# Ledger of designs, part 23: VH-VL binders against Urease accessory protein UreE (ureE)

Target 1, 153 residues: Urease accessory protein UreE (ureE), of Acetivibrio thermocellus (a3dgf7)
Amino acid sequence: MIVERVLYNIKDIDLEKLEVDFVDIEWYEVQKKILRKLSSNGIEVGIRNSNGEALKEGDVLWQEGNKVLVVRIPYCDCIVLKPQNMYEMGKTCYEMGNRHAPLFIDGDELMTPYDEPLMQALIKCGLSPYKKSCKLTTPLGGNLHGYSHSHSH
Below, E stands for the ipSAE of ESMFold2; O stands for the ipSAE of OpenDDE; V2 stands for 0.75 times the mean of E and O plus 0.25 times the DockQ between their complexes.

## First folded at step 12 (VH-VL; framework fv_narsoplimab)

Design w6 (from v1 with heavy chain A108S; at its last look DockQ between E and O 0.36; V2 from the best seeds 0.00; counts 0 for: grease 19 > 18.9)
Fold by ESMFold2, look of step 12:
Formats: structure tokens, C-alpha cells, sequence
Structure w6 (fold): chain C 153 residues (1-153), chain A 123 residues (1-123), chain B 106 residues (1-106)
């Protein structure tokens, strides 16, 4: 099947009674223009993301009746750091930016895909990073639009 | 409303086969975010996970009990069924069905529990 | 032996902080989950993914998970917090519960 736009996101609906199938989109694939995937139920899915909006966790790409195809961003090994003060926040962001590491946030934790050299560099700076399997969904500074909490405009 | 309800309560004799039915309401058994487990708790003892069934009929069992357990579902009846063979007095427990709401089993937890049903094994 | 070890019991006075531990090899590399069970009732989720509170769980419940130990912390403990508490994690191919901790508030 070919899908060309995001229909809506599961955050905006009650998903309990839906028949749900997943398509896995890696965190580094969310802005790709063309993707070929196999859904969890084995359906071939072509995604044409021509207008460049990043695919998000929970995006519904296809629906027929109660059946939906939903974007799932897989877990991956991550470096995680919980900055204790503004100095640690700044130092962490500086070191990650210096290495062009993609940076994500969840609550008060900063996250980036696992990289052993970066892990060691952060330790050497006196920070306390740790390794954890995480879902990388919210970039720091994020593409969080002020009215994107509305299901209707 | 979302509910899970176990059949019972049940009295069985040693060596008999236990069959428990969990009736679910308010969610689809064909939803990839969701699955149903059976979990038991002997009186005064800890919780013990037994078996799980996924939206696509894949199944998982506690290794020590795998030869005695069968889990299945009938999506048209909204039912998940557990069968446990060769019951023994040590299997006396409250049996719960419980739902996970998760996209990956490795990072999952039981967000809704049935009220539980007492299974007593006597001679 | 069980993979997740909890102390069998813990007693605190009202208003004190209760810290319930759950120990397992490299548990900090996994996610820990916590359930509260009052007598005659089904378990209720009180903490997920180490430190996140489900809706309706008071802010006095908090969690952490590092190294080999996850901890459920109840600050300002109240009589209604008296219950059994179970930790849970994934262990390679199965869901594993700790042995449970009976929290008594005297």
C-alpha cells in the first residue's frame, strides 16, 4: 500500500477499540521523503512524506473502518543524563552539539543515541551519563507547535 | 469502559485440568498495543506471571510451567482462555487476568487487572 | 532464587519516608515498575518506567532505578499507604515480579 499523509495522531483519539497495526520508523528516518516498510502484520507499506513533516510516534498513516496503521518509533540504546544544575545542562548540550549528536529530552533527562566515544567524553567532563534503552521521540527544542495540541482548528 | 473479568471461582481435584476464561470489554484483542496475561497469587504469597497472548496470536509462557499451560483467545467472543493441566494443591491461588498496554513486551507493564478468581485444589 | 529481591517488610511512622528497594542484576539498565496491593484487592500500578506516576497517584510517591537497585519512595507516609508493594521488570523472555514488601505504617 502507498500512504502520502498523516491522517491524525493517536493522542487525539480513544484507540482502545481500534484494530491496530504498526509500522516501525527509526528515529533517524522520520524526515525521509520516501520509505519502504513492512508492517507488524506483514503488509508492505510505501510512505511518501513529500512535505517534509517529521513522522511522530503514534501518527496514523492509514485507516479503513476500525483498522489503523500507526507509526511506532523503536527503542534504541541511548546515553541518558539527568543534569543537576544549569552548568551540567549547558556542558552536556555543548559537548553533544560539538559532536553533532542528536539531542532529545524527556522530563528532566537528556538523551542521545548511544556512542561509546561520546559516553567516555561526557564521563571525562565530570558528568554522570548512563546507558538505557529509550524511545527517541522529542528533540530538544522540539517541533512543538503552540496550537498543535488541538485536534481541530 | 474497559474491564477484564475472570470466570469462577473453581474447585478442582488434583490431576484435573483447570480452564479459566477472561472476558474483556472496551478494547480490541486485535489491537497491537494490547495483550492479555494470566497472573496468579497463592494465599499470602507473591504474584507469579503465567502466560501472555498477543494481538496476533503469538503466545508466551512461564518456562517452568510451559508444559502445563495453554493460552488462547476468541476475538469474536472477547475471551482469553487459560488451561492448566495436572493441577496440584500448590497451584491453589487467586488467578488474575491483566492487560498490558504497550508497544513492546520488553518495556511493558500491567495497567488493568481483573478482580481475580479463587482456584482451590483439594483431594 | 527470584531475580528481583525485595525486603519482606518495612515499618515506618506516619509522616516518615518509606524507601522500598528492589534488587536485581543490572536492574538500572532496565525499567522498573511498581504495584500496590491492599488486602483482598487486585494490584494497582503506582510507578512505571522507573519514576513516572500514573494519573491519580499522589506526588509523595517517587521512584528511582540505578545500578542493581530500583527504589520506590513514599514521602510523608500515610496510614492509607499500608499495603504490599511489588516491583516488576522484564527478564530476557518473561515478566518477573519481586517477592513483595509489606509496608506497615504505625
Amino acid sequence: as target 1 above (153 residues)
Amino acid sequence: QVTLKESGPVLVKPTETLTLTCTVSGFSLRNAYMGVSWIRQPPGKALEWLAHIYYNDEKSYRTSLKSRLTISKDTSKNQVVLTMTNMDPVDTATYYCARIYTDYSEYSYFDLWGQGTLVTVSS
Amino acid sequence: QPVLTQPPSLSVSPGQTASITCSGEKLGDKYAYWYQQKPGQSPVLVMYQDYKRPSGIPERFSGSNSGNTATLTISGTQAMDEADYYCQAWDSSTWVFGGGTKLTVL
Scores: ipSAE 0.679, ipTM 0.822, lowest interface PAE 0.8, mean pLDDT 89
Fold by OpenDDE, look of step 12:
Structure w6 (fold): chain C 153 residues (1-153), chain A 123 residues (1-123), chain B 106 residues (1-106)
Amino acid sequence: as target 1 above (153 residues)
Amino acid sequence: QVTLKESGPVLVKPTETLTLTCTVSGFSLRNAYMGVSWIRQPPGKALEWLAHIYYNDEKSYRTSLKSRLTISKDTSKNQVVLTMTNMDPVDTATYYCARIYTDYSEYSYFDLWGQGTLVTVSS
Amino acid sequence: QPVLTQPPSLSVSPGQTASITCSGEKLGDKYAYWYQQKPGQSPVLVMYQDYKRPSGIPERFSGSNSGNTATLTISGTQAMDEADYYCQAWDSSTWVFGGGTKLTVL
């Protein structure tokens, strides 16, 4: 199966009418031009992202009748920060940016893939990071770089 | 309308095998966001989760009852079946099948329940 | 085996606030779910992911979860709220229910 575009996002429709199959896309793969994946039901999927837009959780890549293939972003270990004020927010963004760490946001929490040296560095900077399993779905900033990263669900 | 309905014997003898069927309507058992669990409740007691079957036919069981439980599904019939071997009077309970919804964060909860069926184990 | 502990019973007067607690080891690090069960009826989901209300659940229902305790709060309790309430969480590939709390509205 070759898919070349996002049809729509599943969040916008009634899920009860669908037969959903997932394809796991890692946070660092969402902007890849070409992906070869295996769906949760064992279907080989080739993804060609020609538009350059990042794939999102819930994106439908294929549909036949009520059968759909949906993007799922797996959980991974994250460094999480919850800034208590704008100063901490700024400091967090600065420290993360200075280290070229990909930054994600969820509500009032900032997140980045777990990295022990980075964790320690942030602590040394007077921040209060903690480790958490999370989905890195909403990037803060623009470009996501393709990094090699393992995740633990 | 989404519904779940339990069916099976209401009386089982000790040591016999219980077979319950959950017939679902209004959603597909092939929906990755959907699963079906069996939950029982002895009279006047708390809810107890028994088994779960995922959209991809993966299964989970209560550890203490794993050796006695088998859950399966027939997607074409929209049915989930639970078998429980070596029934005992202590297994007397209302047995529910429930839909488990897994949201985008992959957290799951039982958003819809069948009416339940009382199964009495007695000689 | 994970255990969720609830008070077996709670009584409130109409219009008062009922707080039903559910305690478990590191429950605050997990999501808590709540179900309402009226006599002779099936359980109904009244709260998911600690504080989220399903469609159709009144706003007087709220939830929180921190430390080792999740709490279901019913403000302005009404007679119709009289029921058994069960908390639930996922732990080690198991769905765990609390022992249930019988809420009586006097």
Scores: ipSAE 0.479, ipTM 0.821, lowest interface PAE 1.2, mean pLDDT 92
ESMFold2 (binder alone), look of step 12: mean pLDDT 89; pTM 0.914

## First folded at step 14 (VH-VL)

Design x1 (from w2 with light chain W95Y; framework fv_narsoplimab; at its last look DockQ between E and O 0.78; V2 from the best seeds 0.00; counts 0 for: pae E 2.9 > 2, grease 19.2 > 18.9)
Fold by ESMFold2, look of step 14:
Structure x1 (fold): chain C 153 residues (1-153), chain A 123 residues (1-123), chain B 106 residues (1-106)
Amino acid sequence: as target 1 above (153 residues)
Amino acid sequence: QVTLKESGPVLVKPTETLTLTCTVSGFSLRNAYMGVSWIRQPPGKALEWLAHIYYNDEKSYRTSLKSRLTISKDTSKNQVVLTMTNMDPVDTATYYCARIYTDYSGYAYFDLWGQGTLVTVSS
Amino acid sequence: QPVLTQPPSLSVSPGQTASITCSGEKLGDKYAYWYQQKPGQSPVLVMYQDYKRPSGIPERFSGSNSGNTATLTISGTQAMDEADYYCQAWDSSTYVFGGGTKLTVL
């Protein structure tokens, strides 16, 4: 199927009686103009995202009756930090910015895709980073266009 | 209203096969955000997860019990079924079915539980 | 497979703070979840993703998870908080419960 716009987001509705299928969109793909994907049930999906709006977790791309196709942003290995004060917040953002690392936030947690050199740099600064499998959905600041993973196949 | 309800025998003999049915209402078993697990609790003891079935029929089992357990679903009947072979008095417990819900953060937890059904295995 | 260890019991006076621990190897690398079970009842979720409260759970419930230990904290403990409390950890393939802690309010 070919989809050209987000219909709505599942956060706005009660999911209970829907039949839900996922299309996995990596966190670094959410603003790509053209995507060709396979849904979890094996349906071919072409996405034309020409207006550049980021796809979000829970975006509904297609619906027929009670059947919906929903964007899922998969887990990835992440560096996570809980800054305890303004100094830690500033230091963390500074170190990540120096490495052009994309920055995400959820509650009090700052997150970025896992990178061993960055992990070591944060430890050297006296911060307490840890590794966790996370879903990167809420970027802090602007777009994600400039990031590239070197560890994916 | 979303509910899960366990049904099955309350008394079984050693070596018999237990069959428990979880009837769900108010949500779809074809919903990729949701799945159903079975958890048991012997009287006065801790909760013990047994098995899970996903919307796409993928299954997982507690490793120590895998050879004795089968989980399945019948989406047309809104039912999830657990069978457990070779029952023994140590398997006496309250058996719960529970919904796994995956929130927007992507981690799954048991957000709704049935009332449970006590299964007694006598000698 | 991971093991989650909880103290079997904890007693507090009304109004005092109860801190229930859950220990497991590198538990802080996972999210922790907590369930309350009153006698004769099914478990109910009281804390998810380490520190988040479900709707209807009072502010006096809080949580943390770091290193090898997750903690459920109940401040201003009331008689109605007397229950068994279970921690749970999850990844995409494994669901593990702690052994439970019986909280007594006397």
Scores: ipSAE 0.345, ipTM 0.713, lowest interface PAE 2.9, mean pLDDT 86
Fold by OpenDDE, look of step 14:
Structure x1 (fold): chain C 153 residues (1-153), chain A 123 residues (1-123), chain B 106 residues (1-106)
Amino acid sequence: as target 1 above (153 residues)
Amino acid sequence: QVTLKESGPVLVKPTETLTLTCTVSGFSLRNAYMGVSWIRQPPGKALEWLAHIYYNDEKSYRTSLKSRLTISKDTSKNQVVLTMTNMDPVDTATYYCARIYTDYSGYAYFDLWGQGTLVTVSS
Amino acid sequence: QPVLTQPPSLSVSPGQTASITCSGEKLGDKYAYWYQQKPGQSPVLVMYQDYKRPSGIPERFSGSNSGNTATLTISGTQAMDEADYYCQAWDSSTYVFGGGTKLTVL
């Protein structure tokens, strides 16, 4: 199966009647132009993303009747910070930025892929990070390029 | 309209096997956003998760009861079945089937519950 | 083996704030979920992912989770809020429920 574009995002429709199969796209793969993946149901999928837009959780890549193939961002180990005020927010962004850590946001939490040295560094800076399994779906600022990580959940 | 409904015997003798059926309506068991779990609650006690079946037919069981539990599904009938062997009076409880819904952020929770069925184990 | 601990009961007067705690090892590193169960009824999800309210849940319900404790807070508690409340988390490939808290509105 070859898919070349995002048809729509399932958040915009009633998904109760759909038969959904997932294809896992890592947080650092969402902007790759060529991907070869295996769906959760074991279907081989070639993804050609030529428009340069990042794939998002819930993106439908294929549909036949009520059957759909949907992008899923898998969980990974993350460093999570919940700033208590704007000063902490700024400090968190500054410290992570200085270390070239990709930054993601979920609600009032900031997160980045887990890295022990980074964890310790943030603690030393007076921040209160914690480790959590999470989805890195919403980047804070810019596009994701050149990242390579191995992670588990 | 989405519903889950438990059905099966309300009285089981000790050592017998309990078979419960959860009939779902309004969603497909082939939907990867949807899963179904069985959860029980002894009278006046806390909720206890028993088993889960995923859209791809993967299964999870409570470790302490794994040897006694079997969960399966018939997607064509929109039914999930739980079997529990060697029933004992201690297994007397209201048994619920519940849908695990994964939202667009990818996090899962029990968003819908059946009414539950009280199963009494007695000689 | 994983255990979530809740106080067995909590009493509040109407209009007061009720705080129901759920304690577990490193619970703050997980997502907590909360369910409301009224007598003779099935559980109803009232909070997911620590602090998110499902549709239809009043704004007086809020949640937090840090350290080893998740908290369900009900501000301006009403008589209709009287129920058993269960926290829940995922741990070691298992869905774990707390022991439940009976909230009485005096």
Scores: ipSAE 0.345, ipTM 0.785, lowest interface PAE 1.5, mean pLDDT 92
ESMFold2 (binder alone), look of step 14: mean pLDDT 90; pTM 0.917

Design x2 (from w2 with heavy chain Y54E; framework fv_narsoplimab; at its last look DockQ between E and O 0.55; V2 from the best seeds 0.00; counts 0 for: pae E 2.4 > 2)
Fold by ESMFold2, look of step 14:
Structure x2 (fold): chain C 153 residues (1-153), chain A 123 residues (1-123), chain B 106 residues (1-106)
Amino acid sequence: as target 1 above (153 residues)
Amino acid sequence: QVTLKESGPVLVKPTETLTLTCTVSGFSLRNAYMGVSWIRQPPGKALEWLAHIEYNDEKSYRTSLKSRLTISKDTSKNQVVLTMTNMDPVDTATYYCARIYTDYSGYAYFDLWGQGTLVTVSS
Amino acid sequence: QPVLTQPPSLSVSPGQTASITCSGEKLGDKYAYWYQQKPGQSPVLVMYQDYKRPSGIPERFSGSNSGNTATLTISGTQAMDEADYYCQAWDSSTWVFGGGTKLTVL
């Protein structure tokens, strides 16, 4: 099937009685203009995201009756850091920016895709980063275009 | 209202096969966000996870009990069924079914539990 | 699968802070979950993914997880918080529960 727009987000409705199928969109793919995917139930999905608007966790791409196709951003290996104060927040954002690392936030935690050199740099700054599997859904900046596979820069 | 309810309570003789049914209400067993597990708790002891089934029929079992356990579902009846063979008095416990929110990349927690059902294996 | 160790019991006075620990090898690399169970009742989720509260759980419940130890903290402990508390770890496809801690509010 081909989908060209987000219909709504699952967070805005009661999902309990829906029949839900996922399409897996990596954090670095959310602004890609063309994607070809296989849903969890094996449905071929073409996504034409012409505006480059970021796909979000829970975005509904297709619906028929109570059956929905929903964007899911998979967990990946991340560097996670919980800044203890605004100084640590500033240091973290500064180091991330200098290394072109994409930044994400969840609650009190800052997250970025795992990168060993960045891990060591954050430790040397006196911060307490750790490795954890996380879902990268809420960018601190707006546009992720060009961040693809940060480890390969 | 979202609920899970275990069948029972039951008295089972040693060596017999236990069959428990979890009837779910208010959510779909075809929802990829959700799965159902069975957990047991012997009197005065810790919770022990037993088995899990996903919307797409993928299953997992506690390794030490895998040869004795079967989990299945009937989506049309809103039921998840656990079968456990060769029951022994040590298997006496409260058995729960519980709903798991499951990110299909493998992270899950138990957000809703049934009331539990007592299974007694006579000595 | 990791062994999760909890103290069997903990006593606190009303209004004081209760800190329930859960220890396991490399537990900080995993998400920790906490369940409250009152006598004769099913467990209730009180903390997920280390520090997140489900809807309806009071703000006096908080959590942390680092190194080998996850901690559930209840500030301003009330008599109604008296219960068994279980930690649980999720590691890809494996669920393991701790042995439980009986919290007594004296």
Scores: ipSAE 0.401, ipTM 0.738, lowest interface PAE 2.4, mean pLDDT 86
Fold by OpenDDE, look of step 14:
Structure x2 (fold): chain C 153 residues (1-153), chain A 123 residues (1-123), chain B 106 residues (1-106)
Amino acid sequence: as target 1 above (153 residues)
Amino acid sequence: QVTLKESGPVLVKPTETLTLTCTVSGFSLRNAYMGVSWIRQPPGKALEWLAHIEYNDEKSYRTSLKSRLTISKDTSKNQVVLTMTNMDPVDTATYYCARIYTDYSGYAYFDLWGQGTLVTVSS
Amino acid sequence: QPVLTQPPSLSVSPGQTASITCSGEKLGDKYAYWYQQKPGQSPVLVMYQDYKRPSGIPERFSGSNSGNTATLTISGTQAMDEADYYCQAWDSSTWVFGGGTKLTVL
């Protein structure tokens, strides 16, 4: 199966009547132009993303009747920080930025892929980060660059 | 309308096998956003997770009861079945089936529960 | 021995704030879920992913999770909030429930 475009996002429709198969796209793969993946049901999927837009959680890549193939961003180990005030928010962004750590946001929490040195650095800066399994879906700061990470679930 | 309904015997003798069926309506068991778990609750006691089955037939069990539990599904009938062997009076409980729903943001939670069925184990 | 520990009971007067705690090893590093169960009824999800409120759940319900403790907070508690509350988390490839807290509204 080869898919070349996002049809729509699943968030905009009723999910109850669908037969959904997932294709896992890592947070650092969402902007790749070519991907070869195996769906959760074992279907080989070639993804050609030529428009340059990042794939998002819930993006439908294929549909036949009620059957759909949907992008899923898997959980990974993250450093999570919940700033208590704007000063901490700024400080967090500054410290992570200086280390070129990709930033993601979920509600009032900032997240980045887990990195032990970064974790320690943030602690030393007086911040209160913690480790959590999370989805890195909403980047803070624009487009993601190519990252090489070992993924842990 | 989305519903889950438990069915099966309400009385089981010790050492016998319990077979419960969860019939789902309003959603497909082939939906990757949907999983089904069995949870039980002894009278006046806490909830206890037993088993789970995913859309792709991946299964998980409570470790302490794994040898006694089997979960399966028939997608064509929209049914999830739980079997529990060697029943004992201590297994007397209300048994619930519940849906684990993963929303479009990727968060999963038990959003719907059946009404539960009380299973009494007695000689 | 239980992974998630809750106080067995809590009493509040109408209009007061109820805080139900759930303690577990590094629970703050996990997502906490909360269920409300009234007598003779099935559990109802009232909080997921620590602080997210399902549709239909009043805004007076809020949640937090830090360190070893997740907390379900009910502000302006009403008589209808009287129920058993269970916390839940994923741990070691299994779903774990707390022992439950009976909330009484006096």
Scores: ipSAE 0.488, ipTM 0.810, lowest interface PAE 1.0, mean pLDDT 92
ESMFold2 (binder alone), look of step 14: mean pLDDT 90; pTM 0.891

Design x3 (from w2 with heavy chain S105R, light chain W95Y; framework fv_narsoplimab; at its last look DockQ between E and O 0.02; V2 from the best seeds 0.00; counts 0 for: pae O 5.0 > 2, grease 19.2 > 18.9, placed apart)
Fold by OpenDDE, look of step 14:
Structure x3 (fold): chain C 153 residues (1-153), chain A 123 residues (1-123), chain B 106 residues (1-106)
Amino acid sequence: as target 1 above (153 residues)
Amino acid sequence: QVTLKESGPVLVKPTETLTLTCTVSGFSLRNAYMGVSWIRQPPGKALEWLAHIYYNDEKSYRTSLKSRLTISKDTSKNQVVLTMTNMDPVDTATYYCARIYTDYRGYAYFDLWGQGTLVTVSS
Amino acid sequence: QPVLTQPPSLSVSPGQTASITCSGEKLGDKYAYWYQQKPGQSPVLVMYQDYKRPSGIPERFSGSNSGNTATLTISGTQAMDEADYYCQAWDSSTYVFGGGTKLTVL
């Protein structure tokens, strides 16, 4: 099937009895204009995101009756850092930026896909990063173009 | 161990503002699959949902009380705060904070509840 | 505002089957959730998505939902099942609870 728009987000509607099929969209795919994916139920899905808006977890891309196709952002290994002050926040952003690491924010935590050299670099800078399985959903800067990563779930 | 605990005044005067805090542990308020609601229960009466705050700071309120309710969270403190203005004796109730768990399909329910705190509105 | 209607009370003898109903407009099209509340305690989820039991909930608890009515069924009712039971659904960005049913085990 070909889907061309987000119909709604499943969290924003009256929860009805739905048959949900998921399509996993990686954190670096959410802004892609064209995607070819396989749903959890083995359905081949072509996603044409012409408006350029990033896909979000829970976005319904297709619906027929009670059947829906829903975006799921899978977990991946992340470097997570909780800056203790504005200096650390700035330092973290600086260090990650200099290494062209995609930066995500979740509350008071900054996150980026796991990279061992980056992890060590941050530690050497006096920061206290830690590894965690997380979803990278909110980019800081809003630009995810040009990234390609492999992730474990 | 996942817990929610309500705290705040147990006695409020009419027309005053009630401020309740829900302190959570064992989960993050930033978790997309976790939310927190406030539910109250007048003595001997039914549960009444009041407000909800999502992981992304979106909020929902009971329509009839929306003008009086404000829900907020401090993720760094793992706290959700409910304020209710212009309290009246009719607002006397046990106030619960409860976690809304969203399953992998996005369906949500109250899977964990705090112990509740009785708030009495009286002059 | 959506309304879920429950019988105020229900009495059963030990070993009998208790059926607590919750009615609402098109409730069958939605998922129903059930909570058990014993005196002086917080509500406990006993049924989610119509018929699913959380861990720790006995198998004697079951649920169904069709048309305009969701039903929580307790087979082989025991004294410990005496409690208030509330149904709940989500509608129009609102979480709605039923009026509650006091289940008495005679």
Scores: ipSAE 0.023, ipTM 0.614, lowest interface PAE 5.0, mean pLDDT 90
Fold by ESMFold2, look of step 14:
Structure x3 (fold): chain C 153 residues (1-153), chain A 123 residues (1-123), chain B 106 residues (1-106)
Amino acid sequence: as target 1 above (153 residues)
Amino acid sequence: QVTLKESGPVLVKPTETLTLTCTVSGFSLRNAYMGVSWIRQPPGKALEWLAHIYYNDEKSYRTSLKSRLTISKDTSKNQVVLTMTNMDPVDTATYYCARIYTDYRGYAYFDLWGQGTLVTVSS
Amino acid sequence: QPVLTQPPSLSVSPGQTASITCSGEKLGDKYAYWYQQKPGQSPVLVMYQDYKRPSGIPERFSGSNSGNTATLTISGTQAMDEADYYCQAWDSSTYVFGGGTKLTVL
């Protein structure tokens, strides 16, 4: 099938009695304009994301009756930090941004895809990073449009 | 109201095959956010995960018991079935079915458990 | 497959803080989950993803996970908290439970 827009997000509905199928979208693919995927039930899915707006975990791409096709962002290995105060949060974000690491947040955890040199650099900065398998869903500063670029050093 | 209910209780003789049925209500077995596992607990002992079935019929088993276990489902009857071959008195336990729920953010946990059913294997 | 080790028992007086540990090689690299089981009852989830509390679980329950050890902490322990507590981790498509800790509130 071909899908061209996000209908809504499952966070806004009661999903208990829905028949749900997933399409896996990697965290680094969420802004790609064209994706060809295979759903978890084996259905071919073409995604035309022409406006470049990021696909989000739980986005519903298609619905017929109680059957829905939903975006899932898979787990990956991550560097995680639990800052204990605003200073540590600011320092962590600064160090990550300086190294052009993509930043994500969930609860009290700051996350970025795993990178051994970055892990060691954070330890040397006196921070307490650890490795964990995470789902990278909520970018820090996540209301920016997808065609903007970050500052380069 | 979301529920899981195990069949039984059951008396089984050594070497026989155990068949347990979990009947689910209030959620769809075709929901990709949800799966069903079987977990057992021998009297006075720890919980032991046995098997899991996903919405798309993909399955996983405890490695040490894989040759003895089969999990399946019948979505039209809202049932998940576990079979375990060659039963032995050490397999005497309470057997639970439980729902794995992955919320829309990808968090996975056993959020709902059945009442459990006693399976006794006489020596 | 990782082994999760818990102390077999822990006793506290009402009002004390109970700390139940769960140890496993590199457990801090995984999410830890905790279940409470009262006699004759099914387990109930009391903590997920290290420190997140399900709706309806009292605020006196908290959790942490770093290094090789996850900890479930119950502050202001009450008689109704007396139960067996199991930690659990997930690795790919397998689930591992700890041996359980019997919490006694005297």
Scores: ipSAE 0.437, ipTM 0.755, lowest interface PAE 2.2, mean pLDDT 87
ESMFold2 (binder alone), look of step 14: mean pLDDT 89; pTM 0.905

